VH-VL binders against Probable Rho-GTPase-activating protein 6 (rga6). Designs and how they scored, part 14

Target 1, 235 residues: Probable Rho-GTPase-activating protein 6 (rga6), of Schizosaccharomyces pombe (o43027r312to546)
Amino acid sequence: TNLCKFTFPTPECAPPSLLLPHIFAQCVHFLSLNALHVPGIFRISGSGPVIKAITEYFYSPPHFWLDETSEIFKRIGFPSYIDIAAVLKRYIMLLPGGLFTHKDILNLLVPLYVDSSRVKVPIDIRNEMAALCFSQIDSYVRFSILCSLLALLHQIATRTQELENGMENTKDSTLMKPEALGIIFGPLLLGNSSTDLSKSCPSGNVNDLMRFETEKARVEAKIVEGLIIHWPEVL
Short names: E, the ipSAE of ESMFold2; O, the ipSAE of OpenDDE; V2, 0.75 times the mean of E and O plus 0.25 times the DockQ between their complexes.

## First folded at step 7 (VH-VL; framework fv_gevokizumab)

Design n4 (from k37 with heavy chain S60Y T102V; at its last look DockQ between E and O 0.49; V2 from the best seeds 0.00; counts 0 for: pae E 5.0 > 2)
Fold by ESMFold2, look of step 7:
Structure n4 (fold): chain C 235 residues (1-235), chain A 123 residues (1-123), chain B 107 residues (1-107)
Amino acid sequence: as target 1 above (235 residues)
Amino acid sequence: QVQLQESGPGLVKPSQTLSLTCSFSGFSLSTSGVGVGWIRQPSGKGLEWLAHIYWDDDKYYNPSLKSRLTISKDTSKNQVSLKITSVTAADTAVYFCARSLVYWDYTGDFDYWGQGTLVTVSS
Amino acid sequence: DIQMTQSTSSLSASVGDRVTITCRASQSISSYLSWYQQKPGKAVKLLIYAASSLQSGVPSRFSGSGSGTDYTLTISSLQQEDFATYFCQQYDSWPLTFGQGTKLEIK
């Protein structure tokens, strides 16, 4: 029950009046304001003890936002941006039942965002169909988590593009592009859907099932990459 | 055991229609998610994708050849056919058929191939 | 159309060598890439899909890597049966396109 009313710092990137777990809201708010430029954010591992301390502290609901004067940080030091990103990612990973409970969510999203899809949706209705898919999330809290996360990831991707436009060699960049964020968040956002492998695999052969799962991860990554790129249009 | 085998005329005259048949076993085009594609290889050259057909009769063609290609299937016979109209010497190649499964409504690679059949276009 | 380039058309190696074959796409293909082995008189064999995933029944000495536009196939210790022509293929976008091939020959 540690929920709070949340407004994303850039209000055009997310619906107003979201309802988020306090720990998630604190992390999203802090990262959105302070960490759009951090190399390797969400990819680099944080400190396990720090992550645990933050997680346990925010289940005792203080109303203040994350800042350096909090008593816990006098004992453990103020967490790095990487630590805060890891807390956010871990929260999503451990959600009971995941963000989406609709079994067919991937089949609905593939035509919208996967270029090699057999069925392509006209670009002028793609975003409306995506929005409809997300309106069917059965929990406003899960919907709020999705919207705030995609808003944050879109901002990181935008800032990465701005910073890389000034670079002589973007191949050496450690900033997080939409493709890299999609690889990290694809399975986290879409992979916890319950899917019957025997009914989702054409042959039911064990080798085909293994490939089906490998390709699922690639599809999830591609969908989330597309959502990050086009997020303002989906809203 | 998935197996595919191509059959064709061997020799065809310029301007004629080339007809190829892929006969397969170990899978069926009545099974959801199953497709068959055609690929060709001119002597000493690379591979060129020609066409795909899926279990639901959805079809895809290489745009460079689209007006000349017709793909079809006979699910009861486990066969897929490809026709190429108005052939020229440039159509001389080894022709392969291959299975292509749909993974989450997309496809693109070929997990089992036939041995290939040589077709020569010569007067 | 996405052009796939294998800049090396032929290379020579000895049994036991580590061999690397490269493939470049004209735009990012998001690891939607397969590697095939072709021998005369035999069916083409899928080795690697999704850039790095080993097809069932393929020996573990084969591996794939890469992302974006640049991909590699590696044979860690070349065997006599590995002398063949190797092709990459993208499945990110229609039309499906293949590299020109790299023939691996006995040195």
Scores: ipSAE 0.185, ipTM 0.668, lowest interface PAE 5.0, mean pLDDT 82
Fold by OpenDDE, look of step 7:
Order: sequence, then structure tokens, then C-alpha cells
Structure n4 (fold): chain C 235 residues (1-235), chain A 123 residues (1-123), chain B 107 residues (1-107)
Amino acid sequence: as target 1 above (235 residues)
Amino acid sequence: QVQLQESGPGLVKPSQTLSLTCSFSGFSLSTSGVGVGWIRQPSGKGLEWLAHIYWDDDKYYNPSLKSRLTISKDTSKNQVSLKITSVTAADTAVYFCARSLVYWDYTGDFDYWGQGTLVTVSS
Amino acid sequence: DIQMTQSTSSLSASVGDRVTITCRASQSISSYLSWYQQKPGKAVKLLIYAASSLQSGVPSRFSGSGSGTDYTLTISSLQQEDFATYFCQQYDSWPLTFGQGTKLEIK
């Protein structure tokens, strides 16, 4: 019973009700309310000991919501938003089997978001196709995790844009634009897809394989970037 | 070892057609994911991409020069050719061919380059 | 077309120096950026691809960073053989475009 019903604060970004692991739900909700504007969120590494402590705390029932009155804050000190974000990333990273169950999900998404010169699909159709890809997720929990995460990332991206619009000249690389978020979450969300590298790599040598992996990561990043930007229309 | 070498006429008169050939070794255009591009560099200036061809004969051209450019490949000879019609003094440059590889998507970076060949357009 | 701008056309440095070369795109290029080294009489050499990935055989003193529109090539400790012209290139969209180059000269 480590799952809880989670109502996302922003209905346009996620389904009204999702079924999430409680730690995940709380992290997403907390970040959605408090950390949308935090520079470097998800990019900056958190404290290992803090992350561990938080993780252990939430998996030790009946521990619930993170706040200033929580026992974990008293024990380890007040975690930063960065730490909370790191917990979220760690959860995703350690999720058995990943989020997508279909091994070819990457190949399905690539033509939608990577090569716009070859894909002449209207945006509305693209979004529908993306939604169909999401339907390949056979676990409602995994689906919920993905939706809630992308909703959060969309919110962060939106807030980032709002901040930028208020600035005359922003060269701040710490802002979590969709591209930056894609770089981080691309591999996390899509990296576990089964791919025969030997078959897809032109030569199969070590150098080319390394390049292949790098390009894969880029593709994954671009896909997730696209999903983040257009998430409300994908749902 | 991957190698590319450009060859051209050295001198071309205005309004004529410039023909360039890129000969390469260490790879084949029959291999999926392989591409070859042409880039030129006028003296003292930056690099300008001209055209690109892939193993599947997919071709891309610089829009500003598209009407004058024709890229082709001879896989059996390991050669890529570029033709530029109606040349002017503005086409005087060092011309390079370079290899690219496609992995998950089309790529347009170049991991190996030829030494380049100078082409002068003059009467 | 995506315009690539290297604001510094020439830079003077000494052996052992840390050198930074910047490249800016007119729009986001999603890290589809490569850095090249050009020396007279030599083939252009790929140094960095995907904004931050080191090409095989390239010394580790070279590194790339950046995202969105702003990218940087860094040489941590300049060597004698590193005096050359450096170009950035985007391959996010057709047509492919290059920066104007930065010539690194001996001080």
C-alpha cells in the first residue's frame, strides 16, 4: 500500500486523479507548489545522505508529507528543493523496468519530435500520435508517474519562460528551459529501451558505438523536450 | 583509416560549370548511415555548407545555391561529385568534402575532412 | 537559417593558458553543435560533437559546454599545437551553418 491517490494541482497539466507511489506524489506536489522557479532544479546534485534519509523515511510508514514539521527535517535538517528533486530523479532511475513497457517506444516517438524536416505531420496529429504511444504503457502506476512528471516539467518550463519574459537580457544558463529538462530526463525516461546497438550502429566499432549512445541521448532529450513543451495538448 | 580527397579543375571561367569530385577510402556509401557533404571556404572567410548526400541517395542543398548545385554519388568508385553551374568570382574558394554518420537521426556534423581543393573563378 | 556567431575573430594566448571560445546561435539548436579545428595545410579536425562530447583521439584538454543558443569550447591548458582557427557548426536544422571562426594566435 505504498500508493496514494494524487490530485495534481494543475488540471490542464495532468489527469485529475493519478495513482502514484506516495513518495513520488509528495515530491511532485511539493515541487509543483514551491520549486517551479528554483534555478538548476534537477540539474544540481543533491546531498547523498539527505536523499537516502528522505527515501528511507518515506518508505517507513506512516510517514507522509514533507514540511517543516516533519520528523525527517528534524533528524537530518531541512532538505533543499534540490534534494527533493534529486529524490524524484532517483526514484525514476531505480524504477524496475522503466516507465515504458514497449521496447520500441523510442522508435515510435523519434519521427514525431526529432526530424521535423522529414515529418510533415500537423501538430494536432503529432500530439495524438504521442498520446497513442503513451497508451502502450500497460501499468497505470507507470502511466501516472509519467504524466505527473511531465506535468511538473511543463510547469517548470512555463515558469522559466515567464521569468525570461520579464528579463531584458537573460543569459542565465541555470534556467530550466525545456531543452535543459530534456537533457536530464530524456535518458531517464527513454534510456532503458531495448536497442540492439550492433544493428543500429553503422560500423559497430567502439568509437562509433560511443557516438551512437551520445546521439541516442540527444534524441531522447529532444523527444522529452517536445513532450514537455506540448504536454497539455498531448493529454 | 578514413580518408577523403577533393579534386577539381583549379581554374574555371565565369558562367562555366564547376565539377568537383570527392574520393574517399576507409568507408562506403553503401553502408547505412553514411553521408558526405561539401563545404567551401573563401579566402579569409568562414565555412559555407553547400550540399549533402546520404547512402540512400537523400540529398540536401544550401537554399541560396540550390538552383546551381547538383550532388551525386558513385558508390562503386567511392566518389561523391558536386556540380556548380554559372560560376562567378564569388565561387572562388577552397572546397572541402567531409564524411558524416547517421545514428538515430540525420546528422550534419563531419568527423573526417579532406584537405580541400582550391578553385579560382577567373577570366 | 540559423546564424552562428563567434564574436571573437581572433584571440592571443600563451602556452599553458586556459582558453575559452564562444559560439552563439540565433535560435536554440538543442546541442546539435560541433567544434572544429582548422590548421593551414591540414584537414579540418572534429573536436567536439553534441556540444560537449569529445571526439575520439582528441586530447582531454579540449571540452565543450553549453545549451540552447550559447556554447563554449574550452582548452584547459593550451599547447603549441593548439594554435589554429576554431569553428562552431550547428546541425540542428538545414541548412547547416558555421560560425565565422576564431583564430587562436601566439601571444
Scores: ipSAE 0.428, ipTM 0.790, lowest interface PAE 1.3, mean pLDDT 87
ESMFold2 (binder alone), look of step 7: mean pLDDT 91; pTM 0.936

Design n5 (from k37 with heavy chain Y103W W104F; at its last look DockQ between E and O 0.04; V2 from the best seeds 0.00; counts 0 for: pae O 9.0 > 2, placed apart)
Fold by ESMFold2, look of step 7:
Structure n5 (fold): chain C 235 residues (1-235), chain A 123 residues (1-123), chain B 107 residues (1-107)
Amino acid sequence: as target 1 above (235 residues)
Amino acid sequence: QVQLQESGPGLVKPSQTLSLTCSFSGFSLSTSGVGVGWIRQPSGKGLEWLAHIYWDDDKSYNPSLKSRLTISKDTSKNQVSLKITSVTAADTAVYFCARSLTWFDYTGDFDYWGQGTLVTVSS
Amino acid sequence: DIQMTQSTSSLSASVGDRVTITCRASQSISSYLSWYQQKPGKAVKLLIYAASSLQSGVPSRFSGSGSGTDYTLTISSLQQEDFATYFCQQYDSWPLTFGQGTKLEIK
């Protein structure tokens, strides 16, 4: 596995001295500096052949930088922002064992981010409990992946807000708001918990199982949306 | 096969307490994520949510009526009860009970409804 | 409280028509929205949940769409049994609230 020490380009947005796989680190670095404004980022699919080429480039020695001076990109052109985002997203989707080993991660996070109509959790307690949930990640590499991803998504959300504040009509914007990013990344980050559908829906009815899964996906999206919005406060 | 049925007094005098019972089958209130709510519809008007009770006995009430409402359940009898104190003519409506499935958030929608029972408040 | 507005109280249509019913929330409800059908003398039926998910046993001519504050129920080819009153409901926040209803009448 080819790891590197990584400092997020905006140092206040992530812990220092992260440890990331080279492919992930370079994609995060590039997107953080160049692609905070891209419509449909992470929503739009990239080119399969380009994604494959980038992946093979990073795993074939010698390792090259993701920049326009690399020889492979002189021949085939530099990949689009959408292609680089797709590589990043695909890396997370294929991560063996997921990020969290705690089987009840949703039960820990739901009261903090989605149960606001019952009893409001004080903000300092929410931040401490969220940090505790992240401390349950079984490796520093997976912790680094989570922190750098949330830092990037927070930057995208912040830039989207800045751009939309300068617009008269924001209802048709294709820029990525925290809600949209939460929908995309909710299942990727939180749904990897070992949740058995039959065990999670006591009735066992197929109709009830489908409703359970729909609600689970929406709750996951709300949690990740909240984490993106409040990320600096969790640090 | 989920089924709910409301029962109530039909006619209630002003200032009395209205008691309603929802009897149901095909599910249990001991099942996690399951709740039962009460909704009413005054003649020719829209629907108004009244109260909700969950499998864990957690309860929610419409704030506009909360001082007059009491919801309770008897899980062994598959029943949910609603009491409304100090009724007036404004409480004349068709009253429905309905099931909800909400495993993660205490709000919810209603996938199965009873047929409703008419309650008239009149001297 | 989140107000749910169905701007059209009555709508006339013919069998076979494509019908669209709208619902507007006073604030974003994050697709926590359901559509119901009510006929006189019959139990209320859930048609659509989570803004766009079709309830089991509901004909495929019913569909839902929308996000944020604006939501739509569509009946692609109206049938005789579809003449009824249609309500939206948000379940994003307490108290749970319903739209005023849209009565769909035969033309």
Scores: ipSAE 0.320, ipTM 0.711, lowest interface PAE 4.2, mean pLDDT 83
Fold by OpenDDE, look of step 7:
Structure n5 (fold): chain C 235 residues (1-235), chain A 123 residues (1-123), chain B 107 residues (1-107)
Amino acid sequence: as target 1 above (235 residues)
Amino acid sequence: QVQLQESGPGLVKPSQTLSLTCSFSGFSLSTSGVGVGWIRQPSGKGLEWLAHIYWDDDKSYNPSLKSRLTISKDTSKNQVSLKITSVTAADTAVYFCARSLTWFDYTGDFDYWGQGTLVTVSS
Amino acid sequence: DIQMTQSTSSLSASVGDRVTITCRASQSISSYLSWYQQKPGKAVKLLIYAASSLQSGVPSRFSGSGSGTDYTLTISSLQQEDFATYFCQQYDSWPLTFGQGTKLEIK
């Protein structure tokens, strides 16, 4: 497998070198360089046909591992950054087993990032424990994907904060704050990893299940929000 | 030895802002896991939690009073402050500050308390 | 909000007695419960945390038990210094809430 060695432009946000599928690396790269200020990135739906074309092209051999994007972009045109962001989301969604392959990782992360009166972990310990959780990812490719993504999300969040600080009345709901990013990526990153919800809901009631799912999503969002905010200190 | 001491105006007029200060020794609010909370007790009544602040500046407020409460810390002075705006007779109480410690452990209880300071809202 | 109920507001007992004070939560609080002792003119003292864990420095005659919604503070042999008001507190969820207190008086 031809993995692309990608060096993140922001050393504090990611390891010096990551091994990524080319398409993922390129998407992250483009977004990191050009799309940090794009309103509604990851929230706004891209072009379905464009996303489909890109996905089909790069998810089919041999293009998945090729360092070549020129062919597809000649065919469909250069995609918008919103489209590229959407491709990233889809890529993550389509990964078999998700990014967190170990089912217990969520359980380990919950006490670290969920605000509760029960347990509050000191920041330094939290970061170390989070790092430990990440070390449990067996696939370096998956690890790299996760790191690159969180680094990107951190950058977006940071830029969002900078924009907000510069604006007196930022009523712009399109700004991608960590909370918003958490809502989007919480389920994407953690949703596939955990427990048969049907087993965790004792009542078996559909309403209870829905409530449980909602709460789970909230917890996942909170975890990812925390990871995004504190990402530089986690690695 | 851990010690906390509350200070306040003793008497406050209705609609004014009540300012309370908790001075403590024997620990630092820069220490991870440390928190300080405010609790009040009206005469002959139970305890009511008001607000909590942690070493990392996380804050929690009683929802019923949130709009009127502001908690802050001065780590360098070992002080925690609480402001209550628009006070009424219902805010007459003994006010306590108390320490909580959490190190990947149970949190939300208070292991050390101040003696409390009485605040009366005059009519 | 979780309501904490101490059904007994006052209790009379004698030195040497075994005393039990109860606290009930309006919903399960998963053992996130503490017991406090309050004496006039003194700082409130933590006795029990996590429903059954004895705070350091607290005499072993104090013990806590319970689960779910129902909790109990027990003084195995009441001493003269134990006459005070006792409060339970939940810290399962915000806002933190306290019981109304049980005053232990000399019979």
Scores: ipSAE 0.012, ipTM 0.544, lowest interface PAE 9.0, mean pLDDT 86
ESMFold2 (binder alone), look of step 7: mean pLDDT 90; pTM 0.930

Design n6 (from k37 with heavy chain T102I T107V, light chain S31T; at its last look DockQ between E and O 0.34; V2 from the best seeds 0.00; counts 0 for: pae E 4.6 > 2)
Fold by OpenDDE, look of step 7:
Structure n6 (fold): chain C 235 residues (1-235), chain A 123 residues (1-123), chain B 107 residues (1-107)
Amino acid sequence: as target 1 above (235 residues)
Amino acid sequence: QVQLQESGPGLVKPSQTLSLTCSFSGFSLSTSGVGVGWIRQPSGKGLEWLAHIYWDDDKSYNPSLKSRLTISKDTSKNQVSLKITSVTAADTAVYFCARSLIYWDYVGDFDYWGQGTLVTVSS
Amino acid sequence: DIQMTQSTSSLSASVGDRVTITCRASQSISTYLSWYQQKPGKAVKLLIYAASSLQSGVPSRFSGSGSGTDYTLTISSLQQEDFATYFCQQYDSWPLTFGQGTKLEIK
């Protein structure tokens, strides 16, 4: 896999220089510049054929930057921002071993972002602890992917907030608030943890296990939501 | 089969202490992740959460009623008790106990309920 | 405290109808929402948890959706046994809070 040095346009959202897979960097960069305001970004399914074509294109050298003059756009037409976002999601989903290498990362993050009614952690300490969790990622590429993604998601969330503040009655469910983004990326980022959940299920019943998994997904969502909201302070 | 049943005095005088008992079967409060909560419903009104107790004896109370509420458990008898002190007419309601299961946090919903017991506060 | 609002206190419908009940939270509750069915003389029944997950044993005609502050319970085809009061409940934060309920009555 070809890697590229990616300078994120927003220094407060990510380290100045990251090492990213080329396709990932291009997608993140493109979305950061063009798609921060797109309703339903990452929620709406893209076109399967388009996603496939883009994916194959980037896996086949030479790799081109996503723009109007790209060969893939000439071949298949202009992909939507939704399609590009879908490609990014797919990349994350298919990443072997996930982004977090430590199997207990979820357990470490839960008390920081979930169950706050029981244990109150000062914000500064929470951010430091979260940063420590991130430091456990031994792969700089994975670290870079995670940082760049969370930076992008933070930007999207921020833009969403700005839009909402400008609107008197925003009943628009299509806005990608941190919660919505968390729901999408929670399982994607944290779901591949090799934790034997069966041991944590009180009854071991299949139905209870199913519910346990559902709740796990929700917890993952909440964690990622928190990370998105507070990302600049975590970094 | 999980079952819960509330029991209470039916009638309580103002300023007295209301004692309620929840008897349950089909599960144990010694099991990790198990909790039991009390909820009440005044006639024609919505549900109000009162208190919650977990297998590890951790307790939560409704802040508006905390000073008057005491929840406890007897694991050996499969019972949870709730006491409400200094009752007034506002405490007239159907009282429910319900089971909750905790998976990742200590905040949960209720998957099984009792049928409820009516308590009337009257002089 | 998180306030849960069911704007519709009562709804009339017929057997076979598609019915939608809404619940709104005063703040985001991150899908920590359950739906309950209450019938007189019977134990309250959990229908939906985690906003959209069907409780075991509950008919598939029941479904839940929503995120953030807005949630919906849907009965795709109303049956005679479905006439009851329905409550939403958040369990995102203490104290646990319920909606005021929506009574589904026969038209």
Scores: ipSAE 0.225, ipTM 0.714, lowest interface PAE 2.0, mean pLDDT 87
Fold by ESMFold2, look of step 7:
Structure n6 (fold): chain C 235 residues (1-235), chain A 123 residues (1-123), chain B 107 residues (1-107)
Amino acid sequence: as target 1 above (235 residues)
Amino acid sequence: QVQLQESGPGLVKPSQTLSLTCSFSGFSLSTSGVGVGWIRQPSGKGLEWLAHIYWDDDKSYNPSLKSRLTISKDTSKNQVSLKITSVTAADTAVYFCARSLIYWDYVGDFDYWGQGTLVTVSS
Amino acid sequence: DIQMTQSTSSLSASVGDRVTITCRASQSISTYLSWYQQKPGKAVKLLIYAASSLQSGVPSRFSGSGSGTDYTLTISSLQQEDFATYFCQQYDSWPLTFGQGTKLEIK
């Protein structure tokens, strides 16, 4: 087994006593402490060989810590922040069955985070409904992954705002805002949800399917953007 | 194959009720994920969304006009109706009906439109 | 309400020209934007959805771009049938709102 008990480095940002895969916990811990300021984090591709080496090393017993004293880093050098972020993202991509098992998760989340929804959820209950959606996740490990990831992404978004307030030219920042993080993580977190295409595309036309998939990706991005922004209120 | 056609009175006197009908073919308003909306355009001006009716008979109205608008449907006849009460010269416009796309309960855009019908409010 | 502004009300162009039409939203609409073509006596036609995605059956000379508050429609090589009025619509936030239109005219 490769699970460990985890406390997020900034304890107020996540529930205590999470249960995470060891590799995921190590990456989240490292990034939360060292990499909130990194331009293009999660957007820029890491080194494929380095990512593979780290992943294989941490899955194989005995497990080692993500620091310079680990034997693997004598062979390949210590990975960049970008490489560690890519390991984290790859782990989420490879989750069997994804994070959310509720087949209608998009229908539950759209009214909370998409402002043109015909179901206008009052802001005073929005946070409680989001928390209820997360309490329905039937795996504590998946719940822990979601909570620790959103805590990290919220920290990055907050740090980005702080750094941009101090910049002379704020228009062209390469730092990661909630909008960009939502685009990257929307499909990863929500893209395996069950969606009956026949209800949304009754003709089965290929162009209608392209339209449907475009709108699905945009809904997923908008939901994750909102979750990142409002994470402390959901927590 | 999807077609929509507006019909209306052409000329309406101030203070009267304007009644419009949208007749459509090539789709049914009993199909989940679609709706019909009404949009108007005063001469030489932009478009203004008025009202929308969903496949499940739910309704949305432009808040600025809500007290004056009533939208309804007859799914068996493939028709949607719009009434605007207490009209004034400001209601003179070309009125369009259009099929809307609904994704997970949010309103998208309008993929098929009628050709429009001119309504003039004049004494 | 999100105000949509098309600052140019009329453009003059010749067949073969590259034409760009601009639309600005009063707040970010996160690419929830569509472009329409309107000709007198004809049904309005959807051209572009999601800011940059081409609707089926629309010629490839039409393209859209933009993010945040600033969006553009481009016609790469203007044809005789493209002389029309073009308008944008946002679907990010309730209520749905449209731009005032930009008329393309023969120079």
Scores: ipSAE 0.284, ipTM 0.696, lowest interface PAE 4.6, mean pLDDT 82
ESMFold2 (binder alone), look of step 7: mean pLDDT 90; pTM 0.923

